# VHH binders against p49116, part 323

Target 1, 238 residues: p49116
Amino acid sequence: EGPLLSDTHVTFKLTMPSPMPEYLNVHYICESASRLLFLSMHWARSIPAFQALGQDCNTSLVRACWNELFTLGLAQCAQVMSLSTILAAIVNHLQNSIQEDKLSGDRIKQVMEHIWKLQEFCNSMAKLDIDGYEYAYLKAIVLFSPDHPGLTSTSQIEKFQEKAQMELQDYVQKTYSEDTYRLARILVRLPALRLMSSNITEELFFTGLIGNVSIDSIIPYILKMETAEYNGQITGAS
Below, E stands for the ipSAE of ESMFold2; O stands for the ipSAE of OpenDDE; V2 stands for 0.75 times the mean of E and O plus 0.25 times the DockQ between their complexes.

## First folded at step 19 (VHH)

Design T10 (framework vhh_7n9e_1; at its last look DockQ between E and O 0.92; V2 from the best seeds 0.84)
Fold by ESMFold2, look of step 19:
Structure T10 (fold): chain B 238 residues (1-238), chain A 120 residues (1-120)
Amino acid sequence: as target 1 above (238 residues)
Amino acid sequence: DVQLVESGGGLVQAGGSLRLSCAASGFTFRNYGMYWGRQAPGKGREWVSGISWTGGYTNYASSVKGRFTISRDNAKNTLYLQMNNLKPEDTALYYCARPGYGKTPESDYWGQGTQVTVSS
């Protein structure tokens, strides 16, 4: 009955693996990305409105939008993660793969285009100086999207999305009363998230996965994870 | 608990300057935009200035543009308002605020305020 989100949803603190290696490697990148993924999934799971939709609907929503949530998380945490450095390391790895004929030229082109789109998105969010409150509500708008195929309770999901939009509007208007365009400038950034390929995100950030395991397949496990086990994943204990 | 404590108010002659501080605690200060409001005697609260979480974007009421500068130090969890060329109409109780989750400013988190009095 109260607000859609609370201060616990705005906090969103990412803890990076330590120590940071002198030369970034696939293990560090995958651990960093995994921490962000788990943080993003736990963030979504902790929202009372999300919990109210039921476990099957929760899984369906997160499967549909995990890449958008992850991309918002990358933008929000770009400085803490040193994302520019991570992307540079990935580009160097891709260039080595070309020299050794490990990947096709067409695949490399697709991946480089994705990296460029990601960098452009993160830069645009930084230029707008999007804060934690605004990010939390942008993530909620993305999470409660009624447009995904196969969803149940779409009327309730739409109402939660409208509530997220209204509460973001209230924040922006109260904080920046003389800027009537800030909300519009923020919201027009969201369509760019649909340009992000989940397959390429997996390749860029989750290359430590073995076989044909996909993020889609592990989402139900992450959402059911007990708090103690989840905290172990975030802190890197085991 | 969210706590905001303003300081730096006082009595100053017209044309003078003051710098207000707001010490924030009980929340992750760097995650939120912040703003200043003020309330003149016998009047309602007026929004004065807002600042984004890094300080990269600022916004001002037209009545204070060019005279007031909002800033923040996220390492110290402190919000500032530098007030230059003060006028008698700037006399008010100045409040530091963090936006809350409700529709109106009454739902926001406010300090107790610091009094600024500008004599003719």
Scores: ipSAE 0.694, ipTM 0.899, lowest interface PAE 1.3, mean pLDDT 88
Fold by OpenDDE, look of step 19:
Structure T10 (fold): chain B 238 residues (1-238), chain A 120 residues (1-120)
Amino acid sequence: as target 1 above (238 residues)
Amino acid sequence: DVQLVESGGGLVQAGGSLRLSCAASGFTFRNYGMYWGRQAPGKGREWVSGISWTGGYTNYASSVKGRFTISRDNAKNTLYLQMNNLKPEDTALYYCARPGYGKTPESDYWGQGTQVTVSS
């Protein structure tokens, strides 16, 4: 068989909403996050192996790993997004809630720790200087994870994950031939993604736009979205 | 189409220096790590140096470590290899490469190469 991914999958270009406001409001943050989410889902859809799993299976797969994909997307697009500024803005917005005593001390701690973990993860990825090729395959490894409960076709998913891992290994070995540990350094970052709460991520980045609708519930719609509609989502926000 | 064009090779005396350039086109240069390889007469292809997409991370073969420096300018879509203290054993056709999607080097993209000859 041919490779799991191609240059089209290595390309991952996020378009930010324009213009950027004087201060990052909730709407801007949510719109930016939504675009990243859509881009991530569209990226997954573009993978032939993903398509081969069938609609039910690939929907379940994305539901299981959307937070991880999103987080990898944050890391990859951190500069374009000005992620540090976004996170700071989120913290500032949370301060209002804190002052109004709308959050418990424990919840505040959880949210702040989550933000810290996100920042640390993105910083760690930046330190490794992960490129578009590597990100693509890391996302593939995350996407084709067979260890989520309730998945069908787990054997096939596992094969795709293995293929992704092998192709990433080949890339790293060819590019950095004398660094025998680079692959390990990269892969060891993936467990950190599992520490990220999807619920907290959803609350931080999506509450302003989605309201009471869960990301889980909208994933099937995103995956079925027509290309024109998707493009509209990318360009439609002011 | 992916294109890589190497330049900067030539004849140099042992202990001399050369700077190779590789002009890249046909793909998003910043999305990829790049590497230099070389092929000496009668020998197989040898990896020389690799560089991350930003240039923030570099790796070198033991045979060239401390003498060669790989760098890149993403704004110019250009890869560089500064070669100092050249030795006769460095004589080879040098090529820049973008990794493709396969285990074998043949799956990668490289140019025609530039000849480096180091005289004793």
Scores: ipSAE 0.925, ipTM 0.974, lowest interface PAE 0.4, mean pLDDT 93
ESMFold2 (binder alone), look of step 19: mean pLDDT 88; pTM 0.879

Design T11 (framework vhh_7n9e_1; at its last look DockQ between E and O 0.91; V2 from the best seeds 0.81)
Fold by OpenDDE, look of step 19:
Structure T11 (fold): chain B 238 residues (1-238), chain A 120 residues (1-120)
Amino acid sequence: as target 1 above (238 residues)
Amino acid sequence: DVQLVESGGGLVQAGGSLRLSCAASGFTFRNSGMYWGRQAPGKGREWVSGISSSGGYTNYASSVKGRFTISRDNAKNTLYLQMNNLKPEDTALYYCARPGYGKTPESDYWGQGTQVTVSS
């Protein structure tokens, strides 16, 4: 069989909403996040192995790992997104909620810790200077995770994950031959993704746009979205 | 089509310096890690140095560490290898490469190379 990924899967270009407001409002943040989410899911959809699993399995996989994919996307697109500024804005918005006593002390702590975890993860990835190939493979490894409950075709998913891991290993070995531990340094970042709450991520980045609609519920629609529709949303033509 | 064109090689005396360039086209250069390799006469291909897509991370073979510097200009789609304190052992055909998706080096993309000859 051929490789799991190709050059088309390495490309991951996020287009930010324009114009950027003077003060990052909830709408801008949500729109930016939505674009990243769509990009991430369409990326997954573009992988032949992903397609081979079938629609039901595909949907289940994405539902299980969307938060991890999204977070990897945040890390990868941190500069383009001005992620630090976005996170600061989110914190500011949260402070308003705090002042209004809308959140419990425990919830505030959870949310702030989540934001910290996101920032730390992205910083850690930046320190490693992960390139587009490595990000693509990491996303594939995360996507083809067989250890989520309720999945079908777990053997095949595992096979694809292994393939992603092997190709990443090959890439790292070829590119950085004298850094024998780079692969391990990269892979050891993945567990941090599992510590992040999808619910909190959803609340921070998406509640202003989708309201009470869950990311879980819209995933099937995003996966079925035509490329033209997606492009239209990016350009604001929709 | 992926194209890599190396330049900057030549004859230099031991202790001298050269700067190699690699012009890349046919792919999104800024997304790809790149590496330099070399092949000495009668020897196999040898990895020399690698660089991340942004240039923020570099790696070197032990034989060239401290003497060679890999860099890149993504705006120019160009990879560089600054070679200082050259030694006769550095004599080789130097090539830049973009990693492919196969396990073998043959799956990678590389140019025709540029000859570096270091005289004693």
Scores: ipSAE 0.913, ipTM 0.968, lowest interface PAE 0.4, mean pLDDT 93
Fold by ESMFold2, look of step 19:
Structure T11 (fold): chain B 238 residues (1-238), chain A 120 residues (1-120)
Amino acid sequence: as target 1 above (238 residues)
Amino acid sequence: DVQLVESGGGLVQAGGSLRLSCAASGFTFRNSGMYWGRQAPGKGREWVSGISSSGGYTNYASSVKGRFTISRDNAKNTLYLQMNNLKPEDTALYYCARPGYGKTPESDYWGQGTQVTVSS
């Protein structure tokens, strides 16, 4: 059948809350991250292959990969979001918040290591000059992963992932015909995504959202949300 | 609709230089890698050079490496090919291209081309 993605799926326009405050705060960071999360979930929902898998499978896939999609979104939108400034503000907050017991000390080390891994991932993607088409296919590859426990329809999911891989290969081969290694260099970035902790992402970016309910639990509601409700929350929620 | 319009071709003596331009519209230019292809008389179309979306990565056919330079200006939605030390075998219709969603270059988005003729 036709291509897995189209130009509408390659467009990934993130709009930041305006105006940017003089000093970054929890509300600005959480609103910015929420916009990226909604954009990422609705991006996935818009893919015909995703729609064909059915609601239960859709929910299972997104629950399994939302942090990978979010992390790819952070890398893709790092400049628009001023991500380096956001991460620096978070680090400063952590350094000012002295922890008094061993579990808090271990947690701070975990969070700082996670921030470093995120920065390194974003830097590696920038060095490769990953474009909007390549990002769209990388997101499709992580979305259609048949490896997650508890999935049904894994044969069809596998077929969609293979199609995403082949279409990425076609794009790279046509654009850079004399570089036999670009596809491999791009694909070897994906394992780093599985090292990113959903729990820590929630701490870093979503602390003020919904009274500490996990992102995993609200995904079914986000996926069912009408586009008009989504747009209303972005433009009129604050 | 995607539109690609090449310009800057012409007649030049061997050893000379030309600069090709490609004006792009109908898509978000800065999101996509771009490439140049060419078609010499009696030959099929061949890939010449590709460039990443920010311009940070470039790739060249061995026949033009060291003589041609691909570049882009994302503020002007324009792709360029600087061609130096031109040879008669560089004579071709030069096409600007954006990759499409098919397997082969024939399904990509192409301009009308600009003729480059290199005399001996």
Scores: ipSAE 0.655, ipTM 0.880, lowest interface PAE 1.6, mean pLDDT 86
ESMFold2 (binder alone), look of step 19: mean pLDDT 86; pTM 0.861

Design T12 (framework vhh_7n9e_1; at its last look DockQ between E and O 0.94; V2 from the best seeds 0.83)
Fold by OpenDDE, look of step 19:
Structure T12 (fold): chain B 238 residues (1-238), chain A 120 residues (1-120)
Amino acid sequence: as target 1 above (238 residues)
Amino acid sequence: DVQLVESGGGLVQAGGSLRLSCAASGFTFRNYGMYWGRQAPGKGREWVSGISWSGGSTNYASSVKGRFTISRDNAKNTLYLQMNNLKPEDTALYYCARPGSGKTPESDYWGQGTQVTVSS
């Protein structure tokens, strides 16, 4: 049995919309986020083990973990995306909403905390100096999580997760033989992903583009898109 | 195809220095941590040093710590190993490696290696 991932799965290249506007408007933010989301889902779909689970199970997995995958993608692509600038722009837009008294104090707090968590997570990953290989396998570990409610084939999912973990472990051990705790340092970041609200993420990054349509509802359609369609979305050829 | 080509080895006196280079091709170099290994005559492969994708993190075997420096240039797809204060026990075939998906070093990608010989 071959490895869970190949070199093709290690590559994760996000193409940003061009040109970058002087002012990061909601459209630019949403388009950027959309591209990342599509890339992430395309990535997942390209994994043979993922395909082996079947369409229903695949859809369920992605629905359960899209926010985590997306967040890992944000971390991985933070530099290319100028994530700090995007987040600042989001905050600025939120300030407008605050001034218009459209949000409750509690909601404002929740949203701001979420943004903070996102930034902190991405910063923490940058500090760990995570590479493309490690990101790929972290995404795989997150993707093949058997602990989501309502999943079928949980035993098989668990096996794939274990395989991902083992391959990551092997990689880290071979590369960083004298850094005994690197794997642990990396893995302990994953729980932070579960603390992030998918609803808030959706609101911050996607509401301007998809309106009242939920990411959950569009996931099956994205997963059914042809590769050419994915490429078109990623390259902005739409 | 993944290719790694090591160079810079040679004969040097104890206390001398060498700088090894490893030219990488066939994969996205910056996506991977890399490491140097060596194999001395009659001995197994030994891990020497590792480096993160950005070069921001490095680690070394105890036997070479303080003497060797691993670095990389992602723009040139090149891995380096600066070896100072070389000792006869450093004599080995040095190879650069990209980790593979297997547990054993045999699953990794490495070049033909470059011979380093340190005379007493």
Scores: ipSAE 0.901, ipTM 0.958, lowest interface PAE 0.5, mean pLDDT 93
Fold by ESMFold2, look of step 19:
Structure T12 (fold): chain B 238 residues (1-238), chain A 120 residues (1-120)
Amino acid sequence: as target 1 above (238 residues)
Amino acid sequence: DVQLVESGGGLVQAGGSLRLSCAASGFTFRNYGMYWGRQAPGKGREWVSGISWSGGSTNYASSVKGRFTISRDNAKNTLYLQMNNLKPEDTALYYCARPGSGKTPESDYWGQGTQVTVSS
């Protein structure tokens, strides 16, 4: 009943760790990425349709799509995060890993291809001038994907995805009445998200925080965390 | 409260120019695309022009393309419509809009409008 998302779901404000270090380091990158991940998971948790699916379905759904949501978040927040600078620092680290014989040639190729795909995705989204409303609905389309294996309630998930698609269509048509292909140009960017490797994302952005623990395994805990509890753990607030 | 307030209308001679402004408040202006509409006497509402959040994408009704320019200033929370080479057919109440979630324009947020009258 009513719209799938409200104006509160359009708001997506990432705050960066302070102070900004003179040189980017693994700790700063990992903390920044962790804030984006938390923001993305709590954004999903705040959606009434998501809440209606039940706790087990919620966990399964986020486990299936967290990397896609995270990648959309990177594109949306690329300027705030200085993502191009972060990726440059990561590329420099890869050069050092070759020097120290810490990473195989095949792995380096995979990681560099992933970085290139991420840069191209972010550039294409910026060229389309995707706004906060459009990002919110793209994230909802990705979140409510019924085709992941092992999901229950797939009929209801599909109905929510169709509602997200319809509401995005309505927005685009009303705003850009004479650009009949804007929706299609936006939607054809989404398949690239399925090509992003979750284990490479973990290596690039989460090595300093996660270590030997996958994002998949901590998702139930993130979904249950209170905002005040998370802020205390990250910011050191009493 | 979402609020949109148009200004800059008036009486102008055919061939003339006018710039409309729309002051926005009550929402995060930079998160949304915006558009202008108009309603001529005895006619229904007509979509005129739309603009993306940064201005990187703009779109115009065929009747105004080449004569009107939509723009925005996110620092001032203001939407603009520069109207050049005005014609009597452009006479209308002009209003700015922020799209809402529903299928039809009734779900959108509208200003009260500013009158533009173009004499021959």
Scores: ipSAE 0.681, ipTM 0.890, lowest interface PAE 1.4, mean pLDDT 87
ESMFold2 (binder alone), look of step 19: mean pLDDT 87; pTM 0.865

Design T2 (framework vhh_7n9e_1; at its last look DockQ between E and O 0.97; V2 from the best seeds 0.88)
Fold by ESMFold2, look of step 19:
Structure T2 (fold): chain B 238 residues (1-238), chain A 120 residues (1-120)
Amino acid sequence: as target 1 above (238 residues)
Amino acid sequence: DVQLVESGGGLVQAGGSLRLSCAASGFTFRNYGMYWGRQAPGKGREWVSGISWSGGYTNYASSVKGRFTISRDNAKNTLYLQMNNLKPEDTALYYCARPGYGKSPESDYWGQGTQVTVSS
């Protein structure tokens, strides 16, 4: 049995909407986030191990972990996205909501704590200088999590996660042979992903979606999309 | 195809310096950490130094720490090894490498190597 991933899964190229507006707005943020989401779903769908689990299991896995995959994608693409600028624009928007009495103090506190956690996570990943290979395997470890409720094939999912962990270990040990702790330093960043709220992520990045359709509800449709349609969504072509 | 081409080796007197280069092609260079290995006469390959994608993290074998400096230029798809205060025991064929998908270093992507010979 061959490796879990290949060079095509290490490639993770996000293209941003053009041109970048002088002042960021909800439409630019939502389009940028949507491109990342579709890129992340295309990435997951292209993995042979994921395909082998079957459509129902695929949907269940992605529903359970889409926010963690998205957050890893934000960290990986933070420079290309100018994520700090996007988060600053979101904070300014929140201040307008306070002035217009549109959002409770408790909700604002929750959202600001989430933004802080996201910034801290991205900074910690940058300090470790995580590369594309390492990100691909971290995403695989998160994707193949057997602990989520309602999953079938948990034994096979666990085997895929262990394979991802071992292949990441092999990479780290071959590249950085005198650092026995790099793998541990990388892996201890992952628990922070479970603290990220999917509903707050939706509020921060996906408020441009029509109605209150959650990402959770559209995942089966995203996973069934044809490759040409995916490419249109991740480049903004229509 | 992944291709790695080393250059900059040669004959040098003990105490001297050399700078090795490794030109990378056939893959997106900045997605990967890279490393140097070496093989002395009659010995197996030895890991020398590794570098993260941006160069923000570097790692060295104890035998070369303080004397060798690994670096990279992602705009030029090039990996470097600056070798100072060279000793006869540094004589080896030096290989540029990108990790592959497997446990064994033999599954990694290697260049053909560049010879470094350090004379007394």
Scores: ipSAE 0.792, ipTM 0.929, lowest interface PAE 0.9, mean pLDDT 88
Fold by OpenDDE, look of step 19:
Structure T2 (fold): chain B 238 residues (1-238), chain A 120 residues (1-120)
Amino acid sequence: as target 1 above (238 residues)
Amino acid sequence: DVQLVESGGGLVQAGGSLRLSCAASGFTFRNYGMYWGRQAPGKGREWVSGISWSGGYTNYASSVKGRFTISRDNAKNTLYLQMNNLKPEDTALYYCARPGYGKSPESDYWGQGTQVTVSS
């Protein structure tokens, strides 16, 4: 009946670890990424439609799209995160691994291409000058994607996705009435998210903190975290 | 509560210029694209111009393109509309708006508006 999202969902404020070290070490990168991941999950959890799907379906959805949500979060928070600096640091760390001959040539290529894709995606989003409202609905479209295997309640998920798309369309039409193609320009960026490997993303951003634990395995725990606990993670990890 | 307060309107001769301002409060200004609309007497609301959150992207109605410039200062939570080469047909109540949630323009937030009158 009502809109899918509200102003509370448009707000997406990432708090970076403080202080920023002179040298961006793996810990800082992982902590920053973790905060973004938690924020993204918390954001999803705050959506009434998401809640309506039930815990099992919710978990399945997030497991399927966490990489996409995370990537959209990277794009949205690129300036706050100094994403270019983080990516450069990651590359530098990888160079050390390369020098130590720990990675195959093919793996190096894959990882570098992934980093390139991430940077290009974020740059493309910046060029479109996507705002918080649009990001919120793009994330919703990604979140409520019915085309992932193994999902239940696909009809309902599809309805929510359609609703998200329609409301985004309405927003774009109201704001930019003479630009009939803006919505299309925005939506056409979403396929790029599917080209990005969740495994590589996990290795680049989370290996230092999570170790051998997969993001997939911790998603249920993140979704069950209390707000106080979530806030504690943000404030305590300085 | 979302509040928008327009100012800068007035009486101007054809060919003249005005600069409208819109002070925004009650929401995170930088999270939203904004737009200007206008309503002439006896006419419906008309979209005039839109601007992205950073101001890096702007869009204009064909009727005002080349004459009007929309801009914003996020640090001041203020939206602007520079109107040059004004014409009598530009006479209207001008309002700034933040999009709400829904298809209907009635779901959007706007202020009381500022009257622009262009004399021939």
Scores: ipSAE 0.926, ipTM 0.974, lowest interface PAE 0.4, mean pLDDT 93
ESMFold2 (binder alone), look of step 19: mean pLDDT 88; pTM 0.878
ESMFold2, look of step 20: ipSAE 0.776; ipTM 0.921
ESMFold2 (binder alone), look of step 20: mean pLDDT 88; pTM 0.880
OpenDDE, look of step 20: ipSAE 0.922; ipTM 0.973

Design T3 (framework vhh_7n9e_1; at its last look DockQ between E and O 0.95; V2 from the best seeds 0.88)
Fold by OpenDDE, look of step 19:
Order: C-alpha cells, then structure tokens, then sequence
Structure T3 (fold): chain B 238 residues (1-238), chain A 120 residues (1-120)
C-alpha cells in the first residue's frame, strides 16, 4: 500500500477571524477555536485510511480523540492563533466568574491547571521544533488509536496507527539520522494529551458559541459538512 | 512539482571553505525538515546534516560535526550548508533533500546536486 499521508495532509493552514478585535472577546475565541476544530475534523476526513473505516467507525474515532487533535492543532497553530494571548484572555474572562464567586475553589484550580497544561504542552512542542510533517503523523497516531472504548474495527485502526508510527520514524531517521532519540522525544509528548480534560477544553473554547451543545454531539455534523460549507464558515465570520 | 536546485560547489584546497545553497520550490518549505546528503565517487549516499523547519534544531554526521553548519531561510525558501576546514574525504556530490513518504531514500526529493572537490 501507499503511504498513509501525503503533502496534502501535511498542509494545515488555519485562517483566523478578521479583523482581530482589540479585546479578545468570547466570540472571537470561540470562533477561532471552532475554525481549528473544523479544520482538524476535515483534515481527518481527508485521509483515505480514515474514510476506509466507514462513517460509524470514523465518527467514533473522532469523538474519542477530538480533544487530542484539537490540542495538537493548538500547538501547531499557536503562533498564528496567538495562543498565549488567547489563553490570557480566557483567564481574564474567568476572573469575572472568580470575582463573582461563581466557581468553586476546586473548579478554579482545575481550570487553571488545564490552561497551564495546554500552555506547557504547546511550549514543549515548540521546543522540539515539530514541523508540519511530524504534526500530521502525530495527529494520525492520535486519530488511529485503537484503545478507546466502544470502537469497531480495532485491528484495522491499529494497523493504521502502526503505519503512521513507522512512516514518522522513517521521516525522522532520514531527516535527523544521527539523532536516534528524536522520535522517542516526540512520541513521549503524546501521553500529555490524555491528561487533558475534553470537558474543560470545551468549556474554555466553545461554551460561548455552542452553548449547551457538546462537541461530541456536533462531530457527526462537522464530518458531514461539505467543503463549500466549511469554506463558508471560515470566510463568513468577520 | 517539488524542485530543489543546489549551488555553491567547486574546487577548494584542503582547509578551505565553501557555502552551498539549495533553492526549494513546489512545496511549502517551512512545513518540512530538510537535510543535506553527499555521494562520493564509488560510494553510496551519505547523510550529512539535517535541520528542523524553523532552523532551531540541527543534526550532523560525526564526520562533519564542528566543521559544517546547516541553516535555512524560510523567507527565501533556501537551505544552506556552510563547510569549513574541508578535507579531501569531503569530496562528493552534495545534494539537498526534502523527505518524501517512504523508508527508502529514493522516496525523497533532491536536486541534481553540486560537486565539491577538495584537493590535498
């Protein structure tokens, strides 16, 4: 078989809402996050192996790993998104809730720790100087994870994950032949993704836009979204 | 189409220096790590140096470490190899490469190369 990914999949270009407001309001943050989410989902959808799993299975996969994909997307697009500024804005918005005593101390701690973990993860990825090729395959490894509950076709998913890992290994070995540990350094970052709460991510980035609707519930719609419709989403918000 | 064009090679005396350039086109340059390889007469291809997308990370073969410096300018879509203290054993056809998709080197993209000859 041919490679799992191609140059088309290495390309991951996020278009931010324009213009950027002087004050990063909740709407801007949510719109930015939504665009990233859509981009991530459509990226997954564009992978032939993903398509081969069938609609039910690939929907289940995305539901299981959307937070991880989203987080990798944040890391990859951190500069374009001005992620640090966004996170700071989120914290500032949370200050109102804190001042109004709307959140418990434990909840505040959880949210702040989550933000810290996000920032640290993105910083760690930046330090490794991960490129678009590597990100693509890391996302593939995350996407084709067979260890999520309730998945069908786990054997096939595992094969795709292995393929992704092997191809990433080949890339790293060819590019950095004398660095025998680079692959390990990269892969060891993936467990951090599993420590991040999808619920908290959803609350931080999406609550202002989708309200009480869960990301889990909208994933099937995103995956079925036509390309034209998707393009409309990224160009229609100004 | 992916294109890589190497330049800067030539004849130099032992202990001399050369700076190679590689002009890249046909792909998003900043999305990829790049590497230099070389092929000496009668020998196989040898990896020389690799560089991350931003240039923040570099890696070198033991044979050239401390003498060669790989760098890149993403705004110019150009990869560089500064070669100092050249030795006769550095004589080879040097090529710039973008990794492709596959285990074999033949899956990668490279140009025609530039000849470096180091005389004793």
Amino acid sequence: as target 1 above (238 residues)
Amino acid sequence: DVQLVESGGGLVQAGGSLRLSCAASGFTFRNYGMYWGRQAPGKGREWVSGISWSGGYTNYASSVKGRFTISRDNAKNTLYLQMNNLKPEDTALYYCARPGYGKEPESDYWGQGTQVTVSS
Scores: ipSAE 0.926, ipTM 0.974, lowest interface PAE 0.4, mean pLDDT 93
Fold by ESMFold2, look of step 19:
Structure T3 (fold): chain B 238 residues (1-238), chain A 120 residues (1-120)
Amino acid sequence: as target 1 above (238 residues)
Amino acid sequence: DVQLVESGGGLVQAGGSLRLSCAASGFTFRNYGMYWGRQAPGKGREWVSGISWSGGYTNYASSVKGRFTISRDNAKNTLYLQMNNLKPEDTALYYCARPGYGKEPESDYWGQGTQVTVSS
């Protein structure tokens, strides 16, 4: 009835495990990524339009787009996460695996292409100087996508997506009145998100946290989880 | 609460310069683009210049390009407008603004404004 989002949805503060280790390791990367995933799911849950769709529809939407939301989060938080350093370390590890003849050429190609796509996406977003308001509405456009298979209430989802698009347009036109192309330049970044592989995202960022299960399967539990429960799961073994 | 406070206006002769400041509080300044507007006596508001969150992208009305420079200091939560080679038609009440969550410009967050008067 009012605006789709508010200042509380524009705020997206990721806190990293501290301190950042001198040598990056799987546990630090996985904890950092888990914090971003939880922040992204909590962000989606906090939106009144999302809440209005009901629990089953919420789960279906997030299952369909979690990798896109996560990727937007990586781009938004790239500096605080030291993402370029993390990706460089992964590339060096892959190169060592080739030298030691431990990894198939097909897997290496697949993973390297994904890393390249992620790097290019983050660079393009930095070049556009995307702000927190713009990121919030891009995430909303991605979240309220009516074209994912298996969704119910697609007409309502489509209306929310259109509202997100309109409100982003209003912001861009008010802030940058003499740039008639900024909205178009921003929106053309979104199709690249559909090309990102959730399986490879899990392998790059979530190895060690999730053994035999996928992020897709745990999303209903993350959406129900309170902050205290999440902290207990992460810290309970220590 | 979002608050924007302009300063730095005054009387200046044509060809002169002024630097406007806008102190921002009540929101996370670096999350948003910002802009300057102006209102000449008896006229509506005119968009002047916008700036992205880091300052890496700036945009100007054609009437001020090459003469005005928008900038920001995120550590001080402050927006600036450097105005050079001022002309009498630049005489106006100058406002800094952050866009709000509505279609209409009235939904944006505005300061009280600072008066700039350019004499011949």
Scores: ipSAE 0.790, ipTM 0.927, lowest interface PAE 0.9, mean pLDDT 87
ESMFold2 (binder alone), look of step 19: mean pLDDT 87; pTM 0.872

